VH-VL binders against q9umr5. Designs and how they scored, part 81

Target 1, 268 residues: q9umr5
Amino acid sequence: SYKPVIVVHGLFDSSYSFRHLLEYINETHPGTVVTVLDLFDGRESLRPLWEQVQGFREAVVPIMAKAPQGVHLICYSQGGLVCRALLSVMDDHNVDSFISLSSPQMGQYGDTDYLKWLFPTSMRSNLYRICYSPWGQEFSICNYWHDPHHDDLYLNASSFLALINGERDHPNATVWRKNFLRVGHLVLIGGPDDGVITPWQSSFFGFYDANETVLEMEEQLVYLRDSFGLKTLLARGAIVRCPMAGISHTAWHSNRTLYETCIEPWLS

## First folded at step 21 (VH-VL)

Design go4
Fold by ESMFold2, look of step 21:
Structure go4 (fold): chain C 268 residues (1-268), chain A 123 residues (1-123), chain B 111 residues (1-111)
Amino acid sequence: as target 1 above (268 residues)
Amino acid sequence: QVQLVQSGAEVKKPGASVKVSCKVSGYTLTELSIHWVRQAPGKGLEWMGGFDPEDGEPFYAQRFQGRVTMTEDTSTDTAYMELSSLRSEDTAVYYCATVSYDWETGRYSFDYWGQGTMVTVSS
Amino acid sequence: QSVLTQPPSVSGAPGQRVTISCTGSTSNIGAGFQVNWYQQLPGTAPKLLIYGNSNRPSGVPDRFSGSKSGTSASLAITGLQAEDEADYYCQSYDISLSGWVFGGGTKLTVL
C-alpha cells in the first residue's frame, strides 16, 4: 500500500487545479489517499505565510497521525515555502518525500502579473520600498521577495524567508534545522521556461548575486553554512534535482511526462 | 448580465442523434466556459462534459465518451452538444451552464444556467 | 446510485432549522475538492446557492450556510420558509470519474 500524499497549493490556486496530478497518482498508484489541503484559497493565499503555516499545520496533524509509516508532501509554487517552514516548526512530522514543485525557495525577484495587479506603479527595482515595510510584510508575496540589490533591507525586514533560510540569527534555528532534517528526500522540480519564478533556479536553491548572476545552491552562503540542513541533506544523498524545460508555471501539475519522471518515483 | 438561451424541444427515434444549441448573451464564448448537465424525468442532475475553464479543451464524462461532442462557434457565441446513438434512457432535460472561477474565493461554480431543452427518445 | 449520497427527503416546520447531508469519499470531497449546492424550484433550472463549501453568491440569504468536514458536507437552512420547498443538490469533482459529480438530490418539504 502507498503512503498518503498531502498537496499544498500556491497563490490563487484551487483544489481543481490539481485534478490531473491526482488522476495520475490514482492511475499509477491505486489506493493512495491524496488530499489537497483546502485552505487559504483565492485572496486568502495573500495572507502572511506564517499564518498559512499555522493553519496548514493544524490540517496535517490528523493526516500524519493516521499514517504512522509516513506521508509525502507535494508543494507547488508559494506552497513549497509553506511546506519548508512546516517541516521546520513540526518536531513530530513523519514526511518521507518533500516534493517542491517550481517553488521560489531562495526568493523571487521578478515582475509578475499578480505583483503588478497588487502594486501597479512598481517595478522589481523599486518594490523593496513596499515589500520591506511592515505593511508590505502582511502580504505573502512580500514574505519571499528577495531584492539582491538591497540585501541589508531584506535581512532586516523579511519576516519569513530570511528566518527559514537561516540568513538572520534566531533562537529556534537549531531546532528548525533538526526538524527539517527528519525528511527522507527533498525533490526539487523546476525549469527555465516557467515564466514566473525569477530566477527559475530559485526552485533549486539558486539565486542572484549583486550583479544578477545566478549562483547555484552549492555557492549560496546558506548552503555553505548549512544553515537549515541543505549541505547535510546533499551529503546524505537525500536531494533529488529534476529540472525540465518547456513547462510554464501553471502546467507543472498537469504534465504527465513531468509526473512520471520527477514525481512518481518518490511516491512510495 | 449573462443569459443562456437554448434551442427548443426535440423528439427523436432510437439510434438518431440530437444537437442542442446554447446561445450566450452578455459575454462571449472566448470569455467563459460552457458545460452540459442533463436531468431525466424525476431524476437528479448528471454532468455530461464541457470546456475546461483552465485549459480550454473539451472533456466528457466517461459514460458519454464516444457518443457526445461539444463544440462552440465564437462567431455566433453559440455552444453545441451533440449526443449520438440515442436510446430511451437519454430522454431528459439538457441544460447548458457557465463554469467560472471566483478569484476572490478561489472556487469554481456552475453559476448561469440555460432554460433547458427537453429531448424525448421514442419510437 | 449517486457518487455523492444525499437523503431523498427532509422536512421541517416554518422557522425551524434543517440540514441536508452530502456524503462523498476519498476520491472527491475527501481529496480536498470543493462542494457546491444548488436549489431547483419545480419546473425551473438549478440555481447556485452555495459554492466553495460555504460561500454565498449575491442575493442568497444568510440563513443558508454550508460546511465541509472529512468526506462529507452539509447545507443548513435556518428560519425555514415556505419558499424553501425545493430540490437541493450537492456537487463536487471526482478523480476516479475524472469529472464533476452531483448528489442524488434532496426534496425539502415545509410542513
Scores: ipSAE 0.853, ipTM 0.922, lowest interface PAE 0.8, mean pLDDT 93
Fold by OpenDDE, look of step 22:
Order: structure tokens, then C-alpha cells, then sequence
Structure go4 (fold): chain C 268 residues (1-268), chain A 123 residues (1-123), chain B 111 residues (1-111)
């Protein structure tokens, strides 16, 4: 039998948004128990990510308990960060494949229509004033805002991304790394035509340096220091990178070709 | 706020086609996602199809695929549902409805309904 | 025969509490899709009553409440009134049918 699949959504999503993905799975892997976690939908997806992590944890624990052989985790957009944190804080998770579907794994720094709508009076270059304030960190988007021009503020004020990345020292860093390394495979999916994730390479743990030059995963300090296990995962062949062009951000979960190429192989 | 006004009752012979209209007001058709639901006399609601609120593409219930066509005229803010090869079992009240997304809750629902169009198929 | 199963009828006296169940499967409610409820008064079009499992549109009394658990959903009506006599339908999305689905409907009689 197929392992259960758990789907975690992104900002302002509905379970309905994942209907095609679930249909693909049902068609190609009949009998698979697939569940979109119906938590923190709509405006509630703006809640602090740690709060979301706790909520989703409560939802996945029973599912994992019923699946001793393991589960697969598909996490879309913001959900990918939630899932990474979830796997970091859970010392007993049994996730075989962690599929990060167009997630800003190394953070977000971009002026997109999506962000413009949420922060109409702020530009990308000035959003640090809001996001790195105590009240700004009460919003999920600010939890993974990564301003390359204000690294000190990011490192000191980011209450989520800097911590799960191990970029800021904290007493749980070693344990979180150990927990995250329990994952069988880390499948990273994204592409240049996303239009929301900025830079799009963030889905592959790439990101801007101080000159806004995009550096690859292997050039990142978190990789070089193996702060949360990326270097170790890569060394054991556990990281899969699946880039695809021609897919907009809202279409990653509704593209059959993408599913067959990047998702389906990891659901067996 | 949104109003849906449907065309009048239809009487058709078996094998014929029927095309029901649904005119929207309050909002433009381009701002709405129209779906169709029918109800046979004394029976329950049956979803037939509609335009996907996320990608705008029409999709139909498997039962009606190949026999139903849903179209829109944005110039007149009117949605249409055409059902061909009519059978006696197609006798029902046909409703158009809007499927809307609530951004606060992240939910989709059939929030506004037309008054219904009775279609009778009789030999 | 409906993908979502409802009791064909329920009844209650004025002032009582009644519950209407909606039983789905792993292909709809259990898959995480939300449940909506509709009220249909005799001779009228359906009206949205509950959306997203437990939310009430404007104008719907708080006597109506919805819940979801596992593969099932439930509509509860407290303080039953004569005007509540109607047909009630649950609705969700089903991946096996690739479409929206309604329950078979429940006729509520106020005694």
C-alpha cells in the first residue's frame, strides 16, 4: 500500500486549491490516503509561523501514528517553511519524502503584486522597518522576510527563519538539526517563472548576497556550516532538485507535467 | 448584492437540446464564477458543472460530460447552460449559482442562486 | 447513492435541538475539503446557510451551527422554529468525481 500523503498549503489558500494535486495522486496511486490540512486558511495564514507549526503538528501527529511505515509531506509556498520547521521540532516524525513545492526556503525579498497587496505603503527596500519590529514578526510573511541589505536586523529580529536556519545561535539548534535529518528525501521544486518567490532560487536554498547576486545553496553559510543539515543531506544523496520553467506560482499544485516529473516519483 | 435572473420555463422533446440563460447584475460576469445545479422533482441537488473560480476554465460533472456546454457572454453579463440529447430524466429545475471565495476564511461556497428554470422533457 | 450521505428526514418540536449528519469519505470531507450547508424552503431556491464547515453568512441566525470531524460533518439547529422546516443539503468537493457534490438532502419537519 502507498504511504499517506499530507498536504500543507500556503498563504490564503483553500483545500480546494489542491484538488488537482489530490486528483493526480488518486489517479496514479489509487488507495493513497491524501489529506490537505484545513488549518490557518485565508487570513489566518498570516498568523505567526510558530503558531502555525504548532497547529499543524497537532494535526499530523495522529496521521503519523497511524502510518508506522512513514508518510509523505507536500508543502506549498509558505507551507514549505512551516513543514521544515515542523520536521525540525519533531523528534519522532516519520516523514519519508518532504516535498517543498515552490517555497521560499531561504526567505523572501521581493516586490511582487502579492506583497504589494499586503503591504501597500511599503517597498521592498523599506519593509525591514516593519518586518523586523516586534509587531511585524507577528505576521507570517515577516517571519521569513530576508533583507540582504540589513543582515544584522534579520539575524537579530527574525524570530523564525533565522532560527530554523541555525543562523542565530539558540539552544535547540543541535536537536533541530538532528530531527530534520530524519527525513528520507528533501525534494525541492521551483522555477524561474514563478513570479512570487523572490528570488525564485530561494526554493532551492539560493539567495541574494549583499549585492543582490544570487548565490546557490552550496555557497550559503547555512550549507557551509551545515547549520540545519543541508550539507549532510546532500552528502547522503537525500536532496532532489527539480526546477521547472513555465509555471506560475499559483499553478505548481495544478500542473500534471510537474506532478509526474517532480512529485509522483517520490510518492512510492 | 449579486442577482441572478434565469430564463423562463422550457418544454422539450426527447433528443432535443435546451439552453438556459442566467443574467447577472450587481457585479460583472467577469468577476463571478457561475455554476449550474439541477433538481429533479422531489429529488436532491445535483451539481452539473461551472467555471472554476481559480483558473476560469469550465469543468463538468462526469455524468454530463459530452452532453452539457457552459458558456458566457461578458458583453451582456449572461451565462448559458446548454444540455443536449435530452431525456425524460432531465426534467428538473435548473439553477445557476455563483461560487465565491472568502479571503478571510479561505472558503468557497455557492453564495448566490438564481430563481431556477423548469425544464420539462416529455414525448 | 449520493457521495455524501444524509438522513432522509429529521424532526423536532419547537425549541428543541436537532442535528443533521453528513457522512462523506476519504475522497471528499476526509481529504480536507470543507463542507457547506444549504437551506431550501419549499418552492424556493437553495440558500447558503453554513460555509467552510462552521461559518455563518450575514443574516443567518446563530441557532445554526456547523462542525466537521474526520469524514463527516454535522449541522445543528437549536431553538427550533416553525420557519426552519425545510430541506437541508451538505456540499463538498470530491476528488474521485473531480467536482462539487451535494448530499442527498434532509427534510426537517417541525412538529
Amino acid sequence: as target 1 above (268 residues)
Amino acid sequence: QVQLVQSGAEVKKPGASVKVSCKVSGYTLTELSIHWVRQAPGKGLEWMGGFDPEDGEPFYAQRFQGRVTMTEDTSTDTAYMELSSLRSEDTAVYYCATVSYDWETGRYSFDYWGQGTMVTVSS
Amino acid sequence: QSVLTQPPSVSGAPGQRVTISCTGSTSNIGAGFQVNWYQQLPGTAPKLLIYGNSNRPSGVPDRFSGSKSGTSASLAITGLQAEDEADYYCQSYDISLSGWVFGGGTKLTVL
Scores: ipSAE 0.924, ipTM 0.954, lowest interface PAE 0.4, mean pLDDT 95
Fold by ESMFold2, last read:
Structure go4 (fold): chain C 268 residues (1-268), chain A 123 residues (1-123), chain B 111 residues (1-111)
Amino acid sequence: as target 1 above (268 residues)
Amino acid sequence: QVQLVQSGAEVKKPGASVKVSCKVSGYTLTELSIHWVRQAPGKGLEWMGGFDPEDGEPFYAQRFQGRVTMTEDTSTDTAYMELSSLRSEDTAVYYCATVSYDWETGRYSFDYWGQGTMVTVSS
Amino acid sequence: QSVLTQPPSVSGAPGQRVTISCTGSTSNIGAGFQVNWYQQLPGTAPKLLIYGNSNRPSGVPDRFSGSKSGTSASLAITGLQAEDEADYYCQSYDISLSGWVFGGGTKLTVL
C-alpha cells in the first residue's frame, strides 16, 4: 500500500487550494491517506517560521508514529522552508520523499503584490531595512528575505534561513545536517514562469550573486561546503530536479501534467 | 451589501427542464463565485455545483453530471442553473449562494444566499 | 446519503450549553478540509454561522463556537436562547465526491 502523504501549505493558503492535488493522488494511488495540515492559515501564515515549524512538528508526530514504514511530504512555497526545517530539527522523522513545490529554498528577492500590501512604500532594494531588524524578523516573509546586495546584513540578521542553510554557524549544525540526510529523496519542483519566486531558481537552490547573476545549486557555497548535506544527497543520487515551464505560482498544485511528471513517481 | 434575488417558483412535468436565475447586486459577477444548493421538502441541504472561486470553471456534484449546466451573464450580473430530465425527486427549493475567500483566515464560506426558488415536478 | 453525519436532533433548556457533532472521514475533514456551520430558521434560507472551523462572521455572537479534531467537528452553543431553535448544518469538502458536502442537519429544540 502507499505511504501517507502530508501536505504543508504556503503564505495565505487554504486547504481547499490543494483539493486538485489530493484528488489526483486519490485517483492514481487509491487508499493513500493524505493530510493537508490545517494550521497557520491566512494571516497566521505570517507568524515567525520557527513558531510555524514547532506547530507543524506537533501535527506530524502522530502521523509519522502511525506509519513506521515512512511518510512523504509535499510542501508548497513558504511551506517548503517549514518542511526543510522540520527535517533538520526532528531526530526521529521517517520521511522518504520530501517534495519541494516551488519553494524559495535559497531565499526571495522579488517585489510582489503581497509585499506591496504589507510594506506599501518598500521596494526590493530597500526592504532589507525592515526585514533585517528584530521587528522585521517577526514576519515569516522576512525570515527568508535574501537581499544579494546586503549579504552581511542577511547573514547577521536572519533568524531562520541563514541557519537552516548553514550560512551562519550555530551549535546544532551537525545534528541538523545528520537529521536532514535521513530523507530518502529530495524532489525539487519549480519553473521560469512562476512569477513570484525570485529568482525562480531559488526553488532549485540557485540564487543571485552580487551582480544579480543566477548561480546554480552546484555553484553555491552551501553546496560546495556541504553545509547541510546537499552535496552528499546529490552524490547518493537522492536529488531529483523537475523543472516545468508554463506554470504560475498558484497553479503548481492544480496541474495534472506536473503531478504526473514530477510528483506521482515519488509517492511510493 | 451583496444581495441575491432568484426567479419565481416553477411547476414542471417529469422529463422537462428548469432554468433558475440569480440576480446579484452589490457586487459584480466577475468578482464572485455562485454555487447552487437544493433542499427537498423536509430534507437537508445538497450541494449541486458552482463556479470554482480559484480557477473560475464550473464543477458539478457527480450525481448531477450530465443533467445540470451553470452559466453566468456578466452584462446583467445574473447566474443561471439549468436542470434537465426532471424527476419527481428533483422537487426542492433551489438556492444560489456566493462562495467567498477570507484572506485573513484563509477560509472559504457560502456567505450570501438567495431567497430560494421552489421547483415542483409532478405529473 | 450524507458523508457528514450529524445527530438528527438535540435539545436544551434556556441558558444551557448544547453541542452538535459532525462526523466525517479521511476524505473530507480528516484530509484537512475546513468545516463551516449554517443556521436555518424555519421558512428561511441558510445563514452562515461559523466558517473555517472556528471563525464567526460579523454579527454572530461569541456564544456560538466551533472546533475540529481528527475526522470530526463540533458546534457549541452556550447561553441557549429561544431564537436559537433552528436546523444546523455542517459543511466540508470531499475528495472522493470532488465537491462540497453538507451534513444531514440537526434540529435544535429549546425547551
Scores: ipSAE 0.849, ipTM 0.921, lowest interface PAE 0.7, mean pLDDT 93

Design go4
Fold by OpenDDE, fold request of step 23:
Structure go4 (fold): chain C 268 residues (1-268), chain A 123 residues (1-123), chain B 111 residues (1-111)
Amino acid sequence: as target 1 above (268 residues)
Amino acid sequence: QVQLVQSGAEVKKPGASVKVSCKVSGYTLTELSIHWVRQAPGKGLEWMGGFDPEDGEPFYAQRFQGRVTMTEDTSTDTAYMELSSLRSEDTAVYYCATVSYDWETGRYSFDYWGQGTMVTVSS
Amino acid sequence: QSVLTQPPSVSGAPGQRVTISCTGSTSNIGAGFQVNWYQQLPGTAPKLLIYGNSNRPSGVPDRFSGSKSGTSASLAITGLQAEDEADYYCQSYDISLSGWVFGGGTKLTVL
């Protein structure tokens, strides 16, 4: 039988948003138990990511317990960060494939409709003033805001991304790395036509340097230092990169070609 | 507030087609996702199809595929449901309804309903 | 037969608490899709009663509540009143049918 699939959504998503994905899985892998976790929907998706991690953890633990052979995670957009954190804090997870579906894994630094919605008077260049404040960090978007021009503020104020990346020292860094490395495969999906994830390479752990030049995963300090296990995962062939052009951010979970090419191979 | 006003009752022969209209007001049709649900006498609700609230594309229940067509006229803010090859079993009250997304809770629901259109299929 | 299973009928006396179950499967409620509830008074169109498992639209009394667990959902009505006599339908989305689905409906009789 197929391993259960757990889906974690992004900002303002509904379980309904993933109907096509679930239908694809049902069609191609009949009998697969697929569950979209119906937590932190709508505006609740703006709650701090650590709170979300805790909530989703409570939901996945029973599922994992019933699937001793392992489960697959498909985590979309913001959900990809939630899942990475989840796998970092869980010392007993049994995730075979962690599929990061267009997630800002190295953070976000770009103007989006979501930013305008939350901060209508703020621009990308000034959002650090809000996001790197204590009250700003109460919003999920700020938890992975990564301003390349204010690295000190990011490292000191980021209560989520900087920690799960191991960019700021903390007592759990070693344990979190160990936990995350329990994953069988890390499947990174994204593309240049996403339009939301900025830079789009963030989905592949690429990101801006201080000059806003995009550096690849292998050039990142988190990789070079193997702070949370990327280097180790790559070395053992556990990282899969699946870029695809022509897909907008809201279509990653509803594209059949993308599913067949980047998702389906890892659900067996 | 959204209001849905449907066309009047229809009586049809088996094999004929029926086209029911649903005029929207309060909001424009382009802002809404119209769906159709029918109810046979003394029976439950049955979803027939509608326009997907996320991508705007029409999709139908498998049972009615090939026999039902849902269209919209944005110039008149009117949605239409046409059912062909009518059978006696198609006798029912047909409702149009809006499927809306609540951004606060991230939920979809059939939040506004038309008054219903009785379609009778008899020899 | 409906994909979502409801009891055909339930009854209660005024002031009592009644519950209506909605049993689905791993292809709908169990897949994580939300459950909505609708009230249909005799001779009228359905009305949204509960949305997203447990949320009440404006105007719906707090004596109506919804819950969801596993592959099932439940509608609870406390302080039952005569005007609550109606048909109640649960609704969700089913991936096997690629569409919205309603329960078979439950007729609530107030004794």
Scores: ipSAE 0.929, ipTM 0.958, lowest interface PAE 0.4, mean pLDDT 96
Fold by OpenDDE, last read:
Structure go4 (fold): chain C 268 residues (1-268), chain A 123 residues (1-123), chain B 111 residues (1-111)
Amino acid sequence: as target 1 above (268 residues)
Amino acid sequence: QVQLVQSGAEVKKPGASVKVSCKVSGYTLTELSIHWVRQAPGKGLEWMGGFDPEDGEPFYAQRFQGRVTMTEDTSTDTAYMELSSLRSEDTAVYYCATVSYDWETGRYSFDYWGQGTMVTVSS
Amino acid sequence: QSVLTQPPSVSGAPGQRVTISCTGSTSNIGAGFQVNWYQQLPGTAPKLLIYGNSNRPSGVPDRFSGSKSGTSASLAITGLQAEDEADYYCQSYDISLSGWVFGGGTKLTVL
């Protein structure tokens, strides 16, 4: 039988948003138990990511317990960060494939509709004033805001991304790395036509330097220092990169070709 | 507030087609996702199809695929449901309804309903 | 026949608590899709009663409540009143049918 699939959504998503993905899985892998976790929907998706991690943890624990052979995680957009954190804090997870579906894994630094909605008068260049404040960090979006021009503020004020990346020292860094490394495969999916994840390479742990030049995963300090296990995962062949062009952000979970190429191979 | 006003009752012969209209007010049709649900006499609700609230594309229940067509006229804010090859079992009250997304809760629901249109199919 | 199974009828006396179950499967409720509930008074169009498992639209009394667990959902009505006599339908999305689905409906009789 197929391993259960757990889907974690992004900002303002509904379980309905993933109907096509579930239909693809049902069609190609009949009998698979697929569940979209119906938590932190709508505006609740703006709550601090650590709060979300705790909630989703409570939801996945019983699913994992019933699946001793392991489960697959498909985590979309903001959900990809939630899942990475989830796998970092869980010392007993049994995730075979962690599929990061167009997630800002190295953070976000771009003007998006979500940002415009929350901060209509702010450009990305000024958002650090809000996001790196104590009240700003109460919003999920700010938890992974990564301003390349204000790296010191990021490192000191980011209450989520900087920690799960091991970019700021904390007492759980070693344990979190150990936990995350329990994953069988890390499947990274994203593409240049996403339009939301900025830069789109963030989905592959690439990101801007101080000159807004995009550096790849292997050039990032988190990789070089193996702060949360990326270098180790890559070395053992556990990282899969699946870039695809021509897909907008809201279509990653509803594209059959993308599913067959980047997702389906890892659901066996 | 959204209001949906449907066309009047229809009597059709088997094999004929029926086209029911649903005029929206309060909001424009372009702002809404119209769906159709029917109810046979003394029976339950049955979803027929509608426009996907996320991508705006029409999609139909498998049972009605190839026999139902849902269209919209944005100039008159009117939605239409046409059902062809009518059978006696198609006798029912047909409702149009809006499927709306609530951003606060992240939920979809059939939140506004028309008054219903009785369609009778008989020889 | 219905993908979502409801009891055909329930009854209660005024002031009592009644519950209406909605049993689905791993292809709908169990897949994580939300459940909505609708009230249909005799001779009228359905009305949204509960949306997103447990939310009440404006105007719906708090004596109506919804819950979801596993592959099933439930509508609870406390302080039953005569005007609550109606048909009640649960609704969700089913991936095997690729569409919205309603339960078979439950006739609530107030004794």
Scores: ipSAE 0.930, ipTM 0.957, lowest interface PAE 0.4, mean pLDDT 96
Fold by OpenDDE, fold request of step 23:
Structure go4 (fold): chain C 268 residues (1-268), chain A 123 residues (1-123), chain B 111 residues (1-111)
Amino acid sequence: as target 1 above (268 residues)
Amino acid sequence: QVQLVQSGAEVKKPGASVKVSCKVSGYTLTELSIHWVRQAPGKGLEWMGGFDPEDGEPFYAQRFQGRVTMTEDTSTDTAYMELSSLRSEDTAVYYCATVSYDWETGRYSFDYWGQGTMVTVSS
Amino acid sequence: QSVLTQPPSVSGAPGQRVTISCTGSTSNIGAGFQVNWYQQLPGTAPKLLIYGNSNRPSGVPDRFSGSKSGTSASLAITGLQAEDEADYYCQSYDISLSGWVFGGGTKLTVL
């Protein structure tokens, strides 16, 4: 039988948003137990990511317990960060494939519709004033806001991304790395036409330097230091990169070609 | 708020087609996702199809594929459901309804309904 | 017959509590899709009663509550009143049918 698939959504999503993905899985892998976790939907997706991690943890634990052979995670957009954190804090997870579906894994620094909605008077260049404040960190989008021009503020104020990345020292860094390394495969999916994830390479752990030049994963300090196990995973062939052009952010979970090319191979 | 007003009752022969209209007011049709649900006499609700609230594409229940066509006229804010090759078992009250997303809860639901259109198929 | 199974009928006396079950499967409720409930008074169009498992639209009394667990959902009506006599339908999305689905409906009789 197929391993259970757990789907974690992104900002303002609902389980319905993933109907096509589930239909594809049902069609190609009949009998697969697929569950979209119906937590933190709508505006609740703006809650702090650590809170979401705890909530989703409570939901996945019983699923994992019933699947001793392992499970697959498909985590979309913001959900990809939630899942990475989840795998970092869980010392007993049994995730075979962690599929990061167009997630800002290395953070976000772009003017998106969500940003404009939440902060209509602020541009990305000024958002550091809000996001790196204590009250700003109460919003999920600020938890992975990564301003390349204010690195010190990011490192010191980011209560989520900087921690799961191991960019700021904390007492759980070693353990989180160990836990995350339990994953069988890390499948990174994203593309240049996403339109939301900025830069789109963030889905592949690429990101801006201080001059807003995009550096690849292997050039990132978190990789070079292997702060959360990225270098180790790559070395053992556990990282799969699946870029695809022509897909907008809201279509990653609905595109059949993307599913067949980037997702389906890792559900067996 | 949203109001849906449907066309009047229809009597059709087997093999004929029926086209039911649903006029929207309060909001424009472009702002809404119209779906159709029918109910045979003394029976339950059956979803027929509609426009996907996320991507705007029409999709139909498998049972009605090839026999039902749902269209919209944005100039008149009117949605249409045409059912062809009518059978006696198609006798039912046909409802149009809106499927809306609640951003606070992240939920979809059939939140507004038309008054229904009785379609009778008899020899 | 319906992918969402409801009891054909339930009954209760005024003031009592009644529950209507909606049993689905791993292809709908169990897959994580939300459940909505609709009330249909005799000779009228359905009305949204509960959305997103447990949320009440404006105007719906707090006597009505919804819950979801596993592959099933439940509608509870407390303080049953005569005007509650109606048909009730649960609704969700089913991936095997690639569409919205309704339960078979439950006729609630107030004794």
Scores: ipSAE 0.931, ipTM 0.958, lowest interface PAE 0.4, mean pLDDT 96

